# VH-VL binders against Rhythmically expressed gene 2 protein (Reg-2), part 1

All scores and structures are predictions.

Target 1, 260 residues: Rhythmically expressed gene 2 protein (Reg-2), of Drosophila melanogaster (Fruit fly) (q94915)
Amino acid sequence: MRSLSRFRLITFDVTNTLLQFRTTPGKQYGEIGALFGARCDNNELAKNFKANWYKMNRDYPNFGRDTNPQMEWQQWWRKLIAGTFAESGAAIPDEKLHNFSNHLIELYKTSICWQPCNGSVELLQQLRKELKPEKCKLGVIANFDPRLPTLLQNTKLDQYLDFAINSYEVQAEKPDPQIFQKAMEKSGLKNLKPEECLHIGDGPTTDYLAAKELGWHSALVHEKSYAYLVKKYGEDIDRDHVFPSLYDFHKKISDGAVVW
Structure headers, positions and changes below count from the first letter of each chain, unless a header shows other numbers; antibody chains are not in Kabat numbers.
F, E and O stand for the ipSAE by ESMFold2-Fast, ESMFold2 and OpenDDE, each averaged over both directions (binder to target, target to binder). V2 = 0.75 x the mean of E and O + 0.25 x the DockQ between their complexes.
[cut] stands for letters that were removed.
Atom coordinates printed by the task and the answers are left out, and those that the model quotes come from them; centres of patches stay.

## First folded at step 1 (VH-VL)

Design a01 (framework fv_alirocumab)
Fold by ESMFold2-Fast, scan of step 1:
Parts: C-alpha cells; sequence; structure tokens
Structure a01 (fold): chain C 260 residues (1-260), chain A 123 residues (1-123), chain B 113 residues (1-113)
C-alpha cells in the first residue's frame, strides 16, 4: 500500500478491468435466441456481434448519447442485437424482437453474464481495508450505459466503491477529459490535484493515455506485450506502469515496488 | 484435425520453476479459450487455469494463484504455463484443453485435449 | 465454488449390463433463462487423456456411441451406459461449466465384474 499513499482518488475501468463476461456474447445470445425461436451458429453470432459493436460505436457514439438526434441507450442495444441476429441468418420476428432484446439487456446487468477479472475483488478488498474513504476515494470511470450501478450492485463490487461514473449519463466518453473531471467533482474531495489521482484500466488510449494527458497517474492493465503497446500507441506508455492483470498490479503494489 | 501437443514437463526440485508449452493445430487458435487441467498420479481431474482467445482474460484455481501464469502466443499457435515456486502437490500430468465454443469464450466443456506432460516435483 | 460429488467411487458391472454413475453439484447448474444445465461428462481410459462424452447434461458429443446417455437437472445428474462393453472400462468424470472455477467430480472407476 506504500506505493499508493500519495493518491486521494483511485478510479477503475470496468469492462476487462474489474469485470469480464462469463461466456461470449455469441454463446449467450445463441442460448437466449433459441428460446425465442431464433437458431443461429454461435460462431456467426460472435463474429457479427463484434462487427455490429464497432459499427454502432462508429455511427452512434456513446450508446447513442453523442449523436444528433440523441438515441436512447436501450434502442442502441436493440439495434445492435437486431443486426447481430439478422446478419447471422436468423430472423427474429418483429413482434418478438423488442421483448427478446429487452431480455438480453436485462440479463447483461446481472452476475449471470459477468464475473470478476483476475485479482479484482482481492485488490478492492485490500484497498478498502487500507484506504478509508476519508483518506482515499475509490471510484469507477467507464464507457458504459446507465446499467453500470445495477451491474456493480449485482456483482457485489459497489460495497468497495464510493462512486461510479458512466459515459452515457455524463455525456462524455473516455478519452474525453470531461469524464475524468466529472470523477474529480464526484469524489467530493477539496483541492484535489491531478497528480493525486490514479486511473487503472485496460484501454491504452481511453484509460492510460487519457488519464496521463490530464496530469493523472495511470496504470495499464493489458494482455499485450510492452513492445506491441509501444509500437501501436507510442513511447508515452511507461513500462513500469503496465501490468498483465490486476493480480499482478496488486502484487507489485503490496511489495511497494511501483514508483509513480 | 485438431491436435494439442504438450511439452516441457520433467523433474524439478521444490521451489523450482518450469514452463509448459502446448502446440495447437487444426483450428483457428485465437478464436478459442484454452485451459490447463492437471491430474496427480492416481487422482482426479483438477482445473488449473483458463485464458481467453484474445488473451485478455485469465482465471486461476486458488491453489496455483500467484505462482502460475497462463499465456498464449497467437503467431506461434502455442499456449504456455509458467510454473513458479513449485511444491510436491503440483506433481501431476498437465493437459492443455480447448473450449468447445468459438471466440473469446469461457465456461464451455473441453472438446479436445492433449496427451499430457508429466511434472514431478521432488527432491 | 461449486463442488461436484460423484457416486459410487468405483463400480463393477458385467458385460452387457447397465451401468449408472451419479453426480451431485453443491448448487444448481441450471441456467433458468435458457433452461440448460451446464454439465458435461468425460471418459478417461487408462493411459489416455479425457474424452468429452456428454454436454448440456444430455447432449451426446459427435462420435460417441448411443449406449451412453446423460440425464438429470439442477443439482442431480446421471450418466448411463445401457449395455457395457469391454472398451468402456475407464474413469468417468462430471464437470460443471456454469461458473469459474470450473470443477470436476472426483471420478468413478468403472470395471468389468
Amino acid sequence: as target 1 above (260 residues)
Amino acid sequence: EVQLVESGGGLVQPGGSLRLSCAASGFTFSDYAMNWVRQAPGKGLDWVSTISGSGGSTNYADSVKGRFIISRDSSKHTLYLQMNSLRAEDTAVYYCAKDSEYYDSSGYPFDYWGRGTLVTVSS
Amino acid sequence: DIVMTQSPDSLAVSLGERATINCKSSQSVLYSSNNKNYLGWYQQKPGQPPNLLIYWASTRESGVPDRFSGSGSGTDFTLTISSLQAEDVAVYYCQQYYSTPLTFGQGTKLEIK
């Protein structure tokens, strides 16, 4: 914990940092789709989910919030789900599509679809034990729709966190500095300086570089090698602040081996 | 034809390290989660670790957490298990096993297994 | 963690007779939304790696003889071999893949009587 003593605010990304899917969207969508009469190859569903994820983020950024006209986030997901099944060769009748999509939307805010990432629960437990709220605030900053607080409650992570910010409701998504500024405000800390803040996440651009550009300290939790990350994202990624998992990050922090 | 071939097993002293490899062929390696499962002599199957197809997610059995590291190299079509601080109770045949479902999956049965590599931790 | 318990630990059955192996999970592996049981059965013959026999509690893997069948739901599962053959001598394991950590039963050794 010595390596974290300088920080008054520590924030986390959620997807692929604190929580991960239990099963792929292809398998999950396929199982639920079968209940509604749609039979698809799970491999095709996985492929088309990924394609529609990129398409939707390109055409309707921030779950539809940052478009003109603005799109409700539930309609954004219904559009993604519809495209995924249509492109996978399964026609879900229009009369069933709304209820089917809403079922998937509800399911993905529960612990049925999500599980903790390696070391995430242990790290949060240790941080809350060592760092009381009066000394350090713990929060979440995620590019997410408004289901985020329900997801954190259903996975029992909310007990370790003082607040959570989702990009949809604040109308700004990482790497936009506005979302980090909103987190500083939400912390309630007086005279909080950027260098007293640490952001931990898996996105080289959206988490690591975005936080560093604001003057925060940052830790990147990422599967790829340092060489890959530097080649793709540039020399501003510090080798000493890249970790394969939160488990590895926790070990280094426990040893007092991380220097900011 | 799917093939998984483990290697790297051997005799190692307590406290030592060993790195296992699993060479995969016959399927699109990066589309499937991969697993290590071990079996002590005369005992049952014991799940050790899982890594997602992309490598972005890993999980470990409590007994090996902090000592073992699972990793993969998509360009070499190879799965690895780095074993550190080995104990007598780590003595087992180590199998690599493929998830049955496509993409970055976890929580599927294992449709293909390698023949295993024996790790003996003894002085 | 979900604990898987098999019974019996060992079983001796005559050729051509029915063999039944039971598996119990410490909590339900039935996912109510899709009505599927996240349970599989493996066969391990001496000196060989495990081989997937059954998944989703009752679906037979391709290439597996129809004398093998799986049944059960929730917490209680059964693997049945309707007419035992010599090549069926093996240790059989159930596995839950409902949640991590993925867990196996302790195994049931099936021998010819």
Scores: ipSAE 0.000, ipTM 0.378, lowest interface PAE 19.5, mean pLDDT 86

Design a02 (framework fv_alirocumab)
Fold by ESMFold2-Fast, scan of step 1:
Structure a02 (fold): chain C 260 residues (1-260), chain A 123 residues (1-123), chain B 113 residues (1-113)
Amino acid sequence: as target 1 above (260 residues)
Amino acid sequence: EVQLVESGGGLVQPGGSLRLSCAASGFTFSSYAMNWVRQAPGKGLDWVSTISGSGYSTNYADSVKGRFIISRDSSKHTLYLQMNSLRAEDTAVYYCAKEGDILTGYYEAFDIWGRGTLVTVSS
Amino acid sequence: DIVMTQSPDSLAVSLGERATINCKSSQSVLYSSDNKNYLGWYQQKPGQPPNLLIYWASTRESGVPDRFSGSGSGTDFTLTISSLQAEDVAVYYCQQYYTTPYTFGQGTKLEIK
């Protein structure tokens, strides 16, 4: 905790950092699909969810916000859901698709579909205990649609956070420096310097390297080994700032073993 | 601008056939379900048929089932209603109607209507 | 089939006064999965196609004047015109789009008293 006292702003990514899906999208989509009469193999749904996730991010970045013409974020998810089921051999009838998609969109802003990542709640509790808002702001910077504040409230994480920024509403997604700059502004801190900021996230490019490029300190929370990450993303990833989970990050911070 | 233009109406003898067309413009035609709604002279609105955006699903009012066929051609942005075995009771103005979506803050209500085409079944 | 029944069949209201039209469905049009009532209201003036006023029972379509409002849930719905204007003379229809066959009420003819 002592090594974190140098920071006046600490921000987190959400997906696979603070919160994770309770079950795979393939299983969750399969269970909800069955309620609407669309039964499909969960492995096919998982495969096609992943394929459509990458396709949608490539063709319609930032949940459709950064495209011309702009796509509403609900249409973005509806397109992803439609493709996932159609390609999995259980196409939802068009007359039911809108209702089905809306149900999934609503469900994925609740604690039914999300759970805290290992150590995330304990870390946030300890940070609020040790670092008061007057000295350090805690926030979220996430590539996310506008459901983010509701998700944080429904998972009870909002009580530990001073603010949350989503890429859709600010019209910039990580690794774009604009979203980090927006976080510095949103913090309300006067004379805040980049080296007084720490960003913690699971994306090597979108979180870790993006924050470092701006002069922030950064911690990478990732399940893969350091050797894997350096081979794929390069040697700018510091061995001493990579952690398997927020539980491990918290443990190492508590032991005084992290040097910035 | 979003618009729907019906054509193909006219006078036909009982037992005859007519094909109605609805030309769509100003929106992504294949993304929306389309409907036919009719209105007999001096009477209320009567739903006839629906077709999903993909063409996967169609449904019909009991009074026309087996006689009418709804279809669409995405390449021509056109909705069709093939009307067979016409009866005097089918006399009505036929409207083409588009279902809405969440992009404009609503869905499945009929947000855009054509001006209608009159079908008269009489000897 | 869901049967839609409107009341009254016709209504005469003075300019500036409130007009109230009721619609009852034979079964609930409330969809539990999204908590929306799949009910719309349409206005039809002589010689014109219908025009959507209200969807999801209470959401006003873009461009529709604030004097029009919808309320109700499940099986009982109301369309209210808070201050009648001359241009509001029309036949009004409720419609359920909860399930096919989609059904309309018989219509309510609104006239100036």
Scores: ipSAE 0.000, ipTM 0.373, lowest interface PAE 22.0, mean pLDDT 86

Design a03 (framework fv_alirocumab)
Fold by ESMFold2-Fast, scan of step 1:
Structure a03 (fold): chain C 260 residues (1-260), chain A 122 residues (1-122), chain B 113 residues (1-113)
Amino acid sequence: as target 1 above (260 residues)
Amino acid sequence: EVQLVESGGGLVQPGGSLRLSCAASGFTFSNYAMNWVRQAPGKGLDWVSTISYSGGSTNYADSVKGRFIISRDSSKHTLYLQMNSLRAEDTAVYYCARDLGWELPDYYFDYWGRGTLVTVSS
Amino acid sequence: DIVMTQSPDSLAVSLGERATINCKSSQSVLDSSNNKNYLGWYQQKPGQPPNLLIYWASTRESGVPDRFSGSGSGTDFTLTISSLQAEDVAVYYCQQYYSSPFTFGQGTKLEIK
């Protein structure tokens, strides 16, 4: 862990960094939908889930929190779920929609729908063993709704973390610098400098570039090649700070091979 | 260097079974959705099946539903296709292909193996 | 099922000249909510597996030479090779990934004149 000695705060994204879906939303929504009489092609559900995810984030940012008037995050998900099924050829009857959507909302805060990413548990265990809270705080900064603390508890990751921040409750989502500033405040560390902070995540713009713009150090956890990432997201991505997984990141920091 | 190596193809009679394997190396296999795509002699490419990175979700082309089973063993970095009730129309080179999608399969493919030939003939 | 039709079935182009391959889908592969065309192009050289050239109708895959370009929207798409090289002799396939089954065109064989 010699490569991490300069840091007093290390933060992680959650989705596709610490945790990932066990099965695709298309299959999971399809299986649950069938129990409620809504039969769709799983590929159509997957396609329309992605389409509604982008549409909802565009029209109702931050799970509805940053909309005027504000939308409750549960309504945001119900709207996404309703659109996904309607566009896939199996609109769920109004009398069943509320219960159906609530079932999916509850399911997606449990370990039934989520699993650790490659190397995430092992990395967090090693970090807590080597970096006690007095030396380095470990936290989460996620564009997420208020289910985040329950999800971290249900997946047993909360035991390794000093705090977790979700964008909905903070009223700011990455890449907005306010959420990173809230993490610095929540750390409780006195005289914490941006250069003493490291953010690890899978989003090139929301995690990697956002943290770097604030003077933080950043590691990008992404399987696509450096050439692909530079072509799509620009030349500010450093080759030496891109890792295919947290397993690969852990190996490199254990070898003292990462220079910030 | 990403490598995908298929094996298990051969000659089989109609109604028979074959199991194809794809050995993956050079990337974190457990993080990628994987696909089987086939190509009949003198014909174009034909998507057969997809399996999610976790193995929890699978999809099939209508022509193979109920007959083919896609599976994976991430500890062995290997993708499988169990082909049952084979028909002459299943004769093709079968390619193992990596999905380009990150969070969900996107069903377009950045790396392919060399293929393994399956011939169904009496 | 969405049917993908390519034209021509084969063409011969001289080295250094422009090659144009067309692809038509039986229904739109444009998702208006995210403004993306769910269309890709693949190159298959003799004796080799396919390799991805273009995705989202116009985005070049990493490592693909800039002489390859994709254009079009909705139902009509074009792959252009601005200056043909000897190594470009191949069969080219378009693919839609808008809906299952994820269908390919019949292929266009590109040869040197």
Scores: ipSAE 0.000, ipTM 0.385, lowest interface PAE 15.4, mean pLDDT 86

Design a04 (framework fv_alirocumab)
Fold by ESMFold2-Fast, scan of step 1:
Formats: C-alpha cells, sequence, structure tokens
Structure a04 (fold): chain C 260 residues (1-260), chain A 123 residues (1-123), chain B 113 residues (1-113)
C-alpha cells in the first residue's frame, strides 16, 4: 500500500477500532447475572453500565491506576459491576459479588464477549502480508487494563501485531503523550521520527487529536459524520483522514486515495 | 453444527455456464471468509477462489480469472460461484470450504467442507 | 506462487507402525512477527471431502487423534502418524495459506502393507 510507505510504525486503538462487543453490556451482564440469581431489565443495565462507566473514569481514572491511592484494576471493575446491578434494582449480596464480578472480568477477555470490527481482520492480514516487521512495526495503544494481551490472543489478532501497550501498566492514558512515547520506545526502531508514525483509532480526542499534537499522522475511524465531529471536537480534524470504519480505511488506502 | 451444502453441478458443454451454490448453517456466515476448492477425477486439491466475510475482497486462481465469479449473500447464508466459458479442464468436484484466508475470527485451515458437487464439462 | 512438494507420492505402512510424510515449500511460510507457520495438513478418504488435521504447522485440530502430529518450520514440514490405524488409509495434503494463490501439495497416498 503506497499510501502507507512513509510509515515505520502504525498503531491501533482496540475498543471500537479493532474489536467491539458482540452484544451490549446490558444484555451480556443481564444474561450472566441471571445465572447468579440477579435478574434485571437489560435496558436498565445498559443505562446504568454507561452511567457507571463515566463515573468510574471521572472518579478513578485509568482503571484506578491514576488515583491516589492507586486502585487495582480488578477492584475498579468490581466497583463498576456492583454499581451497575445495584442501580438496576438487583443488588448482589457481598458473598456472591466477588465471584460474580470475577466471572464477568474473565469472560470479557474472551471471544465470547468480543468480535472484530468491520474490516479489522482483513486490514491487519493485508498490512502484515505487505509490511514485514523489518519495514514497519504494527502495534496497539489502548486505554485498557492488563487483560489486553490475553484478549488479543483469544481473538487471534496478536498474530498480526508486534506489540501492545495498555494504559494501566504504562501509568498513562490517551491523550497523554507519554503512552505514545512509550509505543515509540517499544517499537525498538532507531531514529524513529513522529512523522514516520501513524495512529488509527476511534477517539477524536484520545486517538486522533492526541497523536496529531505529538507530530504523528493520524486516522480517525468513527461512525459519525465529519460535520458532527468538527462541531463537537473542533476544526483540527482533517476531512481526508476520517473514515466510517477500518473497512473504508482499507478501501481508500488500497485505491491510493489517502494523502498524509 | 456447521453444515455446508453445495448444489448446481451437472453436465455442461464446453463454452457453457453453471452457477454453484453453497448453503451455510451453524455459524455466523458474514464473519468468515469462504472458499471454493476443486478436485479433478483422480487428481489432487486445487484452490479456486476465496471471498472475505464482508464480500469486498476476492481472489482467484490464475486458471479461472476472468471466467469465474465468487460472491455471497449474507442474508441467505449462501456462497456462489458463477462459472462462465467452461472448459474440459474445469471438470471436477467443487467443494465449498470455510477457510482461514481473510477469516474474521480464526486463521485455522479450511476447518469445514461441504460434500462437493460434480461439474462435468463434455460434449 | 509458492510451490508445495510432498514426499513420498505413496507410502505403505503396517498397522501399528509409524508413518512419516514430508512437505517442502518453495519459499518460507513463517511470519517472523507472530512466529507462526502458515501451513496445514488435510486427510481425504475415498469418496469424502478433505478433513483438517493440523494448522499452524503443529497445532492439532479439535477432535483429531493424538497419534497425528505436525512439525517443522519455514520451508520443511512433516506430518507423523505414530501408530497407524486402519481408518488412517487416505491421501494426505499439505497446504500453505501464507500467500495467494493458496496452494496444496500433490498429495501422499497412505496404504496398509
Amino acid sequence: as target 1 above (260 residues)
Amino acid sequence: EVQLVESGGGLVQPGGSLRLSCAASGFTFSTYAMNWVRQAPGKGLDWVSTISGSGDSTNYADSVKGRFIISRDSSKHTLYLQMNSLRAEDTAVYYCAKGPYSSSWYDEGFDYWGRGTLVTVSS
Amino acid sequence: DIVMTQSPDSLAVSLGERATINCKSSQSVLYRSNNKNYLGWYQQKPGQPPNLLIYWASTRESGVPDRFSGSGSGTDFTLTISSLQAEDVAVYYCQQYYDTPLTFGQGTKLEIK
């Protein structure tokens, strides 16, 4: 792919870029919760999962790593799960909550809960076929907990990637430039310049603008229109570097239609 | 249980056309790449064509390029092979195979195969 | 194109004895970044479709007896049947899925006696 020949490092976000949930957390939590005697309305679980996701990220950033005192990432998820069920009308007794939460934590590192995003596997296969590791390193930079390597293995994506970095272990989450700097180090490439790096992700602020601010090139994969994205996130989003999915991104680079 | 059932084979004269179908069940059809593999009587396995899960990427063996068209209909869970300008050397059992090439999930080899459908190109 | 060459073309082995089939690729089918060989082995019995035995050169497919094993890396691969059973009479094919066109070896016919 000629459009990518300038890059020595290409990195991807994971959630809603390479992988997505098979079903909504509300439905998945509801089905598993029923096995532990906690029956809730799936719509209420979805609503309260989203509310607790925002609350946890606000109050305990980076899965608890960036709090003072630091919180273990498993405790962070148990707190989120507990709040989601309690607020949905089915408080889980403490004696069952620990085991139930651990079951969900284990399940969400498997292909039972995750599936590839549109075009992600095909893109990675083509990139790995055409861009051997000595020419270009392929990696992951994700705001994620330490389950990331296991998730990539269980979904068979690790075979296309040279490395994966998660924000919890790095102790920095996107848009913090430290995690991008860590990716450059992890690549093992000598004299790597920001202009030789491309980051692909779904977050306008955490992926696209963060990478661009550091001098990297960036591609935004997002289902919303360019007009919506510019109105909400600002004029620094380049129309020519926004794609509805990795399928569309792959098609455009195959057509030689992307200029950096 | 994964099932692949081919149909559409038969006797056809040189220069004729046939359309093969493969009805798939027991897996998320749109998630997996699909393949056609043929085997001439008494001969080995010969890969014909592959199509990605999305249907947007296709590849063909040189011997069939320009004559055969692979396609899929995710709503009907069916894989197709349109065979045009048929030649005597196209005579073979045609197998539908769930494959690893451009698989959206697993990159194991061709893990499931249909029973095959015989295509005979002869006067 | 990657050419796959098997040896021998045919092999006769007594029941309970070891059978060994070799496969060579004209170029490496190993991806260095994931350290995986894009090589599979198939068994085809008369009148039946092929059945996947081994993928990634050495990973046995679910449900395949442990007497079947695959080994090798890069360009040289081996399929071993440690103790031949009557049901193992078949033609065996290696396949590379490293690059298109996908290619199979010519096949090795395994017979008893």
Scores: ipSAE 0.000, ipTM 0.377, lowest interface PAE 19.1, mean pLDDT 86

Design a05 (framework fv_alirocumab)
Fold by ESMFold2-Fast, scan of step 1:
Structure a05 (fold): chain C 260 residues (1-260), chain A 124 residues (1-124), chain B 113 residues (1-113)
Amino acid sequence: as target 1 above (260 residues)
Amino acid sequence: EVQLVESGGGLVQPGGSLRLSCAASGFTFDDYAMNWVRQAPGKGLDWVSTISWNSGSINYADSVKGRFIISRDSSKHTLYLQMNSLRAEDTAVYYCAKDRGYSYGLDYYGMDVWGRGTLVTVSS
Amino acid sequence: DIVMTQSPDSLAVSLGERATINCKSSQSVSYSSNNKNYLGWYQQKPGQPPNLLIYWASTRESGVPDRFSGSGSGTDFTLTISSLQAEDVAVYYCQQYYSTPYTFGQGTKLEIK
């Protein structure tokens, strides 16, 4: 752990960093929809889920929190679900849509829909063993709705973490520096400097570059090649701080091979 | 009919490289996570790697991490395993297997369709 | 990692008799809210790829004869063949899919006595 000795705060993204979906949204939505009489092609559902995800984030950022007037996050998801099924040719009647949407909302905060990413549990176990809370705080910074603490509890990751913040409740989403500043405050650490902080996540813009702009150190966990990432996101991504998974990150820090 | 056909196995020296292919037919390839599972001669089943439908989630067994690369080509309906820095202990029949993978409630997790396997022998 | 342990390593049973194979996981592979167990059973005959028999610990795959049944929950699971037939000679594996890395038991070789 010598490669991490400078850090007093280490934070993680969740989706595609610590946790991942067990199955595709198209399949999950399709099977649950069928229970309510809405039968669709899973490929159409996947395509329209993606399209509605982009549209909702554009038109109603931060799960509706950063809109005027503000939208409740459950209504944001109901709108996304309704659009996904309507555009796939099998709309759910309004009287059933509320119950169906709430069922999906509840499922996506449980281990039924989520599983750990490769190396995530092992890394968190090792970090908590070697980095006591009085020396280094471990937290989560996620663009997420308020289900985040329940999800971490249901996946048993909360035992390794000192805090978790979600963009909806703090009213700021990555790459906005305010959410990183909120994490520094939540750590409870006195005289914490940006260079004493490390953020680990899968988003080149929302995690890696956002943290670096604030003066934090950052590690990018991403399956794409360094060449691809640099062409798409620019040369500010440091080759030595990009890892295919948390397993690779863990191995490199254990070998003392990472220099900040 | 739903089927998976592996190819690319053979004899290779320690330290060498080999690329396995798995051609999928009879199902919507892009909807399913895919797996590589191997079996050394006279031994049990050993999971090697998985790749999600969109390549957004990739996982490896600790024994092959950093040496093997799983990938998929949607246009060719083909799964790949690039094997580098091969060792004697990598000698095995390599199976391609499709995840069932729909949902928790009425459907499935586990591997429902398997190829016939391709033999990889790492020997001097 | 979740370790899967089968017992016995090998088993000889007479034709028509009941065969029982056990599987233990090092931690729970069940979720109490939906009462689902993330455990499957596979059959492998010599020279053939594995064949999925049981998923969700107790649900038979389509086409699998009704003499095969799965039971158990949490950490202790059992595969039962109620009346052994000659074609059932194979190695049987349990597998957890609760979390990656996916892990298999070491296998149980079933032979005719």
Scores: ipSAE 0.000, ipTM 0.379, lowest interface PAE 19.8, mean pLDDT 86

Design a06 (framework fv_alirocumab)
Fold by ESMFold2-Fast, scan of step 1:
Structure a06 (fold): chain C 260 residues (1-260), chain A 124 residues (1-124), chain B 113 residues (1-113)
Amino acid sequence: as target 1 above (260 residues)
Amino acid sequence: EVQLVESGGGLVQPGGSLRLSCAASGFTFSSYGMNWVRQAPGKGLDWVSTISGSGGYTNYADSVKGRFIISRDSSKHTLYLQMNSLRAEDTAVYYCARGSLTIFGRVSPYFDYWGRGTLVTVSS
Amino acid sequence: DIVMTQSPDSLAVSLGERATINCKSSQSVLYSSNNEDYLGWYQQKPGQPPNLLIYWASTRESGVPDRFSGSGSGTDFTLTISSLQAEDVAVYYCQQYYSIPLTFGQGTKLEIK
């Protein structure tokens, strides 16, 4: 892959880039909740999951790590799960809620809840085949809790990666430049320059623009049109570095059609 | 009161295997990276392996890479070192050491607490 | 790999006198982003595990007596014991934690003269 020859470090986001949910959280939470006697409308669960996701990230950033007082990431998820069911009309008794929440936390680190994104496995296989670790390191930079390495192992992606860093353990979340600097350090590469680094992710602000601000090259993997993205996030998004999926990115790289 | 207690050391033949354990207490085990550091009789300190709090990052000294496996069980508050294909030069006291908390975008531990060590002797 | 070299290999100092141990790294252990030196010092008494004395080159670990101090930056570091006491007889090690593999100096044996 000639288009990637300039890079000594290539990193990926995980959620909606390498891996995606098999089914919506509303449906998954609803099915598991029913086994514990909590019956809710899946559409209400989806709505309230989204509301609680936003609220938890606002009030307890980085899965509770960047909060005073600090919150353990498991407590963060239990709080999100509790709020989601309570607001959806199912009051689960505290004792039962604790066991139920832990069950969901365990399930979401397995291939039962996650599947590869379009083209992700094929891209990683080709990159590992073409780019030896001595020449180019492959890593993950994810706003994620400490379940990340177990998730990558259970989905069999860890075999293609030299490292994975999660925002909780690093104590910095994207778009904070510190997490990208940590990835450069973790690579172990001598005299690594920002322009020798490429970050691939689905977040316009957290992945694409954050990496570019540091002088890295970046590729945005997003289903929305370029016109939509520019209108919402600004003209700093380069048309030639936006791809609908990793399948499309892989095809363009294989054709030698991407210029940095 | 932080305590680290190693076990599993002993006499083993060259080419053999041993599993070391380190029981941790007095702190939130899952929040700290853990390490193995060894010391051959009459010699200095030699870093062997590091594992992050989540278990997601592991690193090994070149001398043990491919032979030793570091792991942890957060529910049991225990650190492990599986040692395979042991050689005479692996003879040492093996210390369990707690890594410092990661700060400012760099995960590079100094060792704030150490266990008493467990002796591994590789000999016929 | 960063090679850590201590000097001297052994040192004999009279009780109440100053003891100075040096440590050199083969490359800088100063991280520019936080302006910290990734350098620690350990004390090891016979038959005992190492004990942390100093981290970040000059920060004294809680419970360590004021007579112990660390100084230096980049590649050249010093551990000073201002007034040697009998319990300070030990081997002292410097350690860089700037990069993997983590490396220690060869050790300096401190004895009473």
Scores: ipSAE 0.000, ipTM 0.389, lowest interface PAE 18.8, mean pLDDT 87

Design a07 (framework fv_alirocumab)
Fold by ESMFold2-Fast, scan of step 1:
Structure a07 (fold): chain C 260 residues (1-260), chain A 123 residues (1-123), chain B 113 residues (1-113)
Amino acid sequence: as target 1 above (260 residues)
Amino acid sequence: EVQLVESGGGLVQPGGSLRLSCAASGFTFRSYAMNWVRQAPGKGLDWVSTISDSGGSTNYADSVKGRFIISRDSSKHTLYLQMNSLRAEDTAVYYCAKVGEDYGDYLSWFDPWGRGTLVTVSS
Amino acid sequence: DIVMTQSPDSLAVSLGERATINCKSSQSLLYSSNNKNYLGWYQQKPGQPPNLLIYWASTRESGVPDRFSGSGSGTDFTLTISSLQAEDVAVYYCQQYYSTPWTFGQGTKLEIK
C-alpha cells in the first residue's frame, strides 16, 4: 500500500461507491406496493423514481434539511414515494400510503435492499489490515439521511470504519466544504493537513472535484469513460485518479501504480 | 448522420385532429428521449411534449395536456404526436427534437432538431 | 414555471463588431450537486430549425465557431459573438432545462447595421 502511505485520513462515499441497490427502486417499490394494493408497471416506477429524486433534491435539498422551513427526512422520502406512485398511475389512500412509505423507508436501511459494490469489502478489509488506526483513519462522508449508521451496521461495513458522517445531520451536503471539514475534525487527528487526506467516491462534482478544491487528494470511482467524464465535468479530472470500480482501484494501489 | 424528418402537417378546422410523425435515423433511437417543440408564425419556441426512451413516461405543456398524445415506435424509429380538439392557438411549425447526449442526468437541451412541419388551424 | 427573459428584443451590430445578448431566469439554474447551470443557447436562421450553440451555459457545441461564447451563472447569462459575420444574422434563444416545463426566452433578433 505504498501509494497510500502519505494519507492519515481516507474517506468514502457510500451510494454507488461502497454499497449499491440490490435491484432497481422500480422493481423493489413495485413488489412492496403490490402488498399494499398499489400495482404499477415497474418500468414506470423506475422512471418516475428518477424524476422525483431529481425534483426532490432540487426543491428540498439535503433531504429537506437545507430548506426553510426544514422538512423531516422521513417526510422527504414519503413525498418522493407518493409522487413516484401517483405519476405511475396509482391512487393510494393516505393511510395506506403512509404505512407503505414507512415500510420502504425501513427496508432501505437493511441488506435486503443493498449490496456491496465490486471490490468494496475486499478493499476495506485490506486497508484495515495494512493501515493501523493510529496512523490512518477510515471514514465515510455521504450525502445521506440519518439511516446511514444503521445501514453500515446492517451491511457489516461499520467494523472497518472509524466514523461516518451524513449530510442531513451536519446540515451540509457535498460539494459544500463544511462536510469535509467536519470529517477532518471527526477524525481526531492532530495537525491534519488537507494534503494528508484522500476522498474516494463516484460523484465527479460532489466527491472528486469537491475534495480536490479543498486541497485533498481524490479518486473518482465511476463506470463511465475518462473521455465522457472530461467532456461533461471538465479537464480538472485527472486520468490517473479515475477507476472503473473499487476493485480496479484496489488492484492499482496494490501494484504501487498510483501517484498523487 | 443523424436525421429527423417530420410529416403530417396541414390545414385543419378548429376542433379537428391531426397526427404528426417524425422519422429518425443515424442514431440508436430507442436510447433517447424525444421532444416536440412548436413555433407559432413570427413567435418564439414553445416546448410541447416529451417522451422517455422506453415510451413509459410522457410529459406535456399545460396548454396541450388532455388534447395531445405523444407516442413512439422504436421498431420503426418513429415519434408521433396525436393532436385532438385543435384550436387556432395551436397553429405553428412543429419540430421534432432529440434530447442531448446526456439523457441520464435529466438533460433536455435539444440536438438535433428536424426541419419542422406546419400545422394551420383555421376555418 | 421558470420564466426566461432575454434582452434586448432586437440588436443591430456592424460586421466585425461584438454582439452581446442577455438571458435572465426567474430562479437559479445552478444545481449544487453537479455544479452545472442548466442553460443552453440556440441559433435560428430564417427558414431553418434552431441549432444548438452552447450547453451548460458555457460549453460550445462541436462545430460551432469560437467567436461564440457563453458565460454567467445562477440567474444571469450572456451569449457573446466576438466578431459578427454575415452568416450570424439569426434569432437567438436561451433555454432552461433545469425543470419541466422546459422554457425558452422570447428570442433576440440579431441584424447587421
Scores: ipSAE 0.000, ipTM 0.401, lowest interface PAE 17.8, mean pLDDT 87

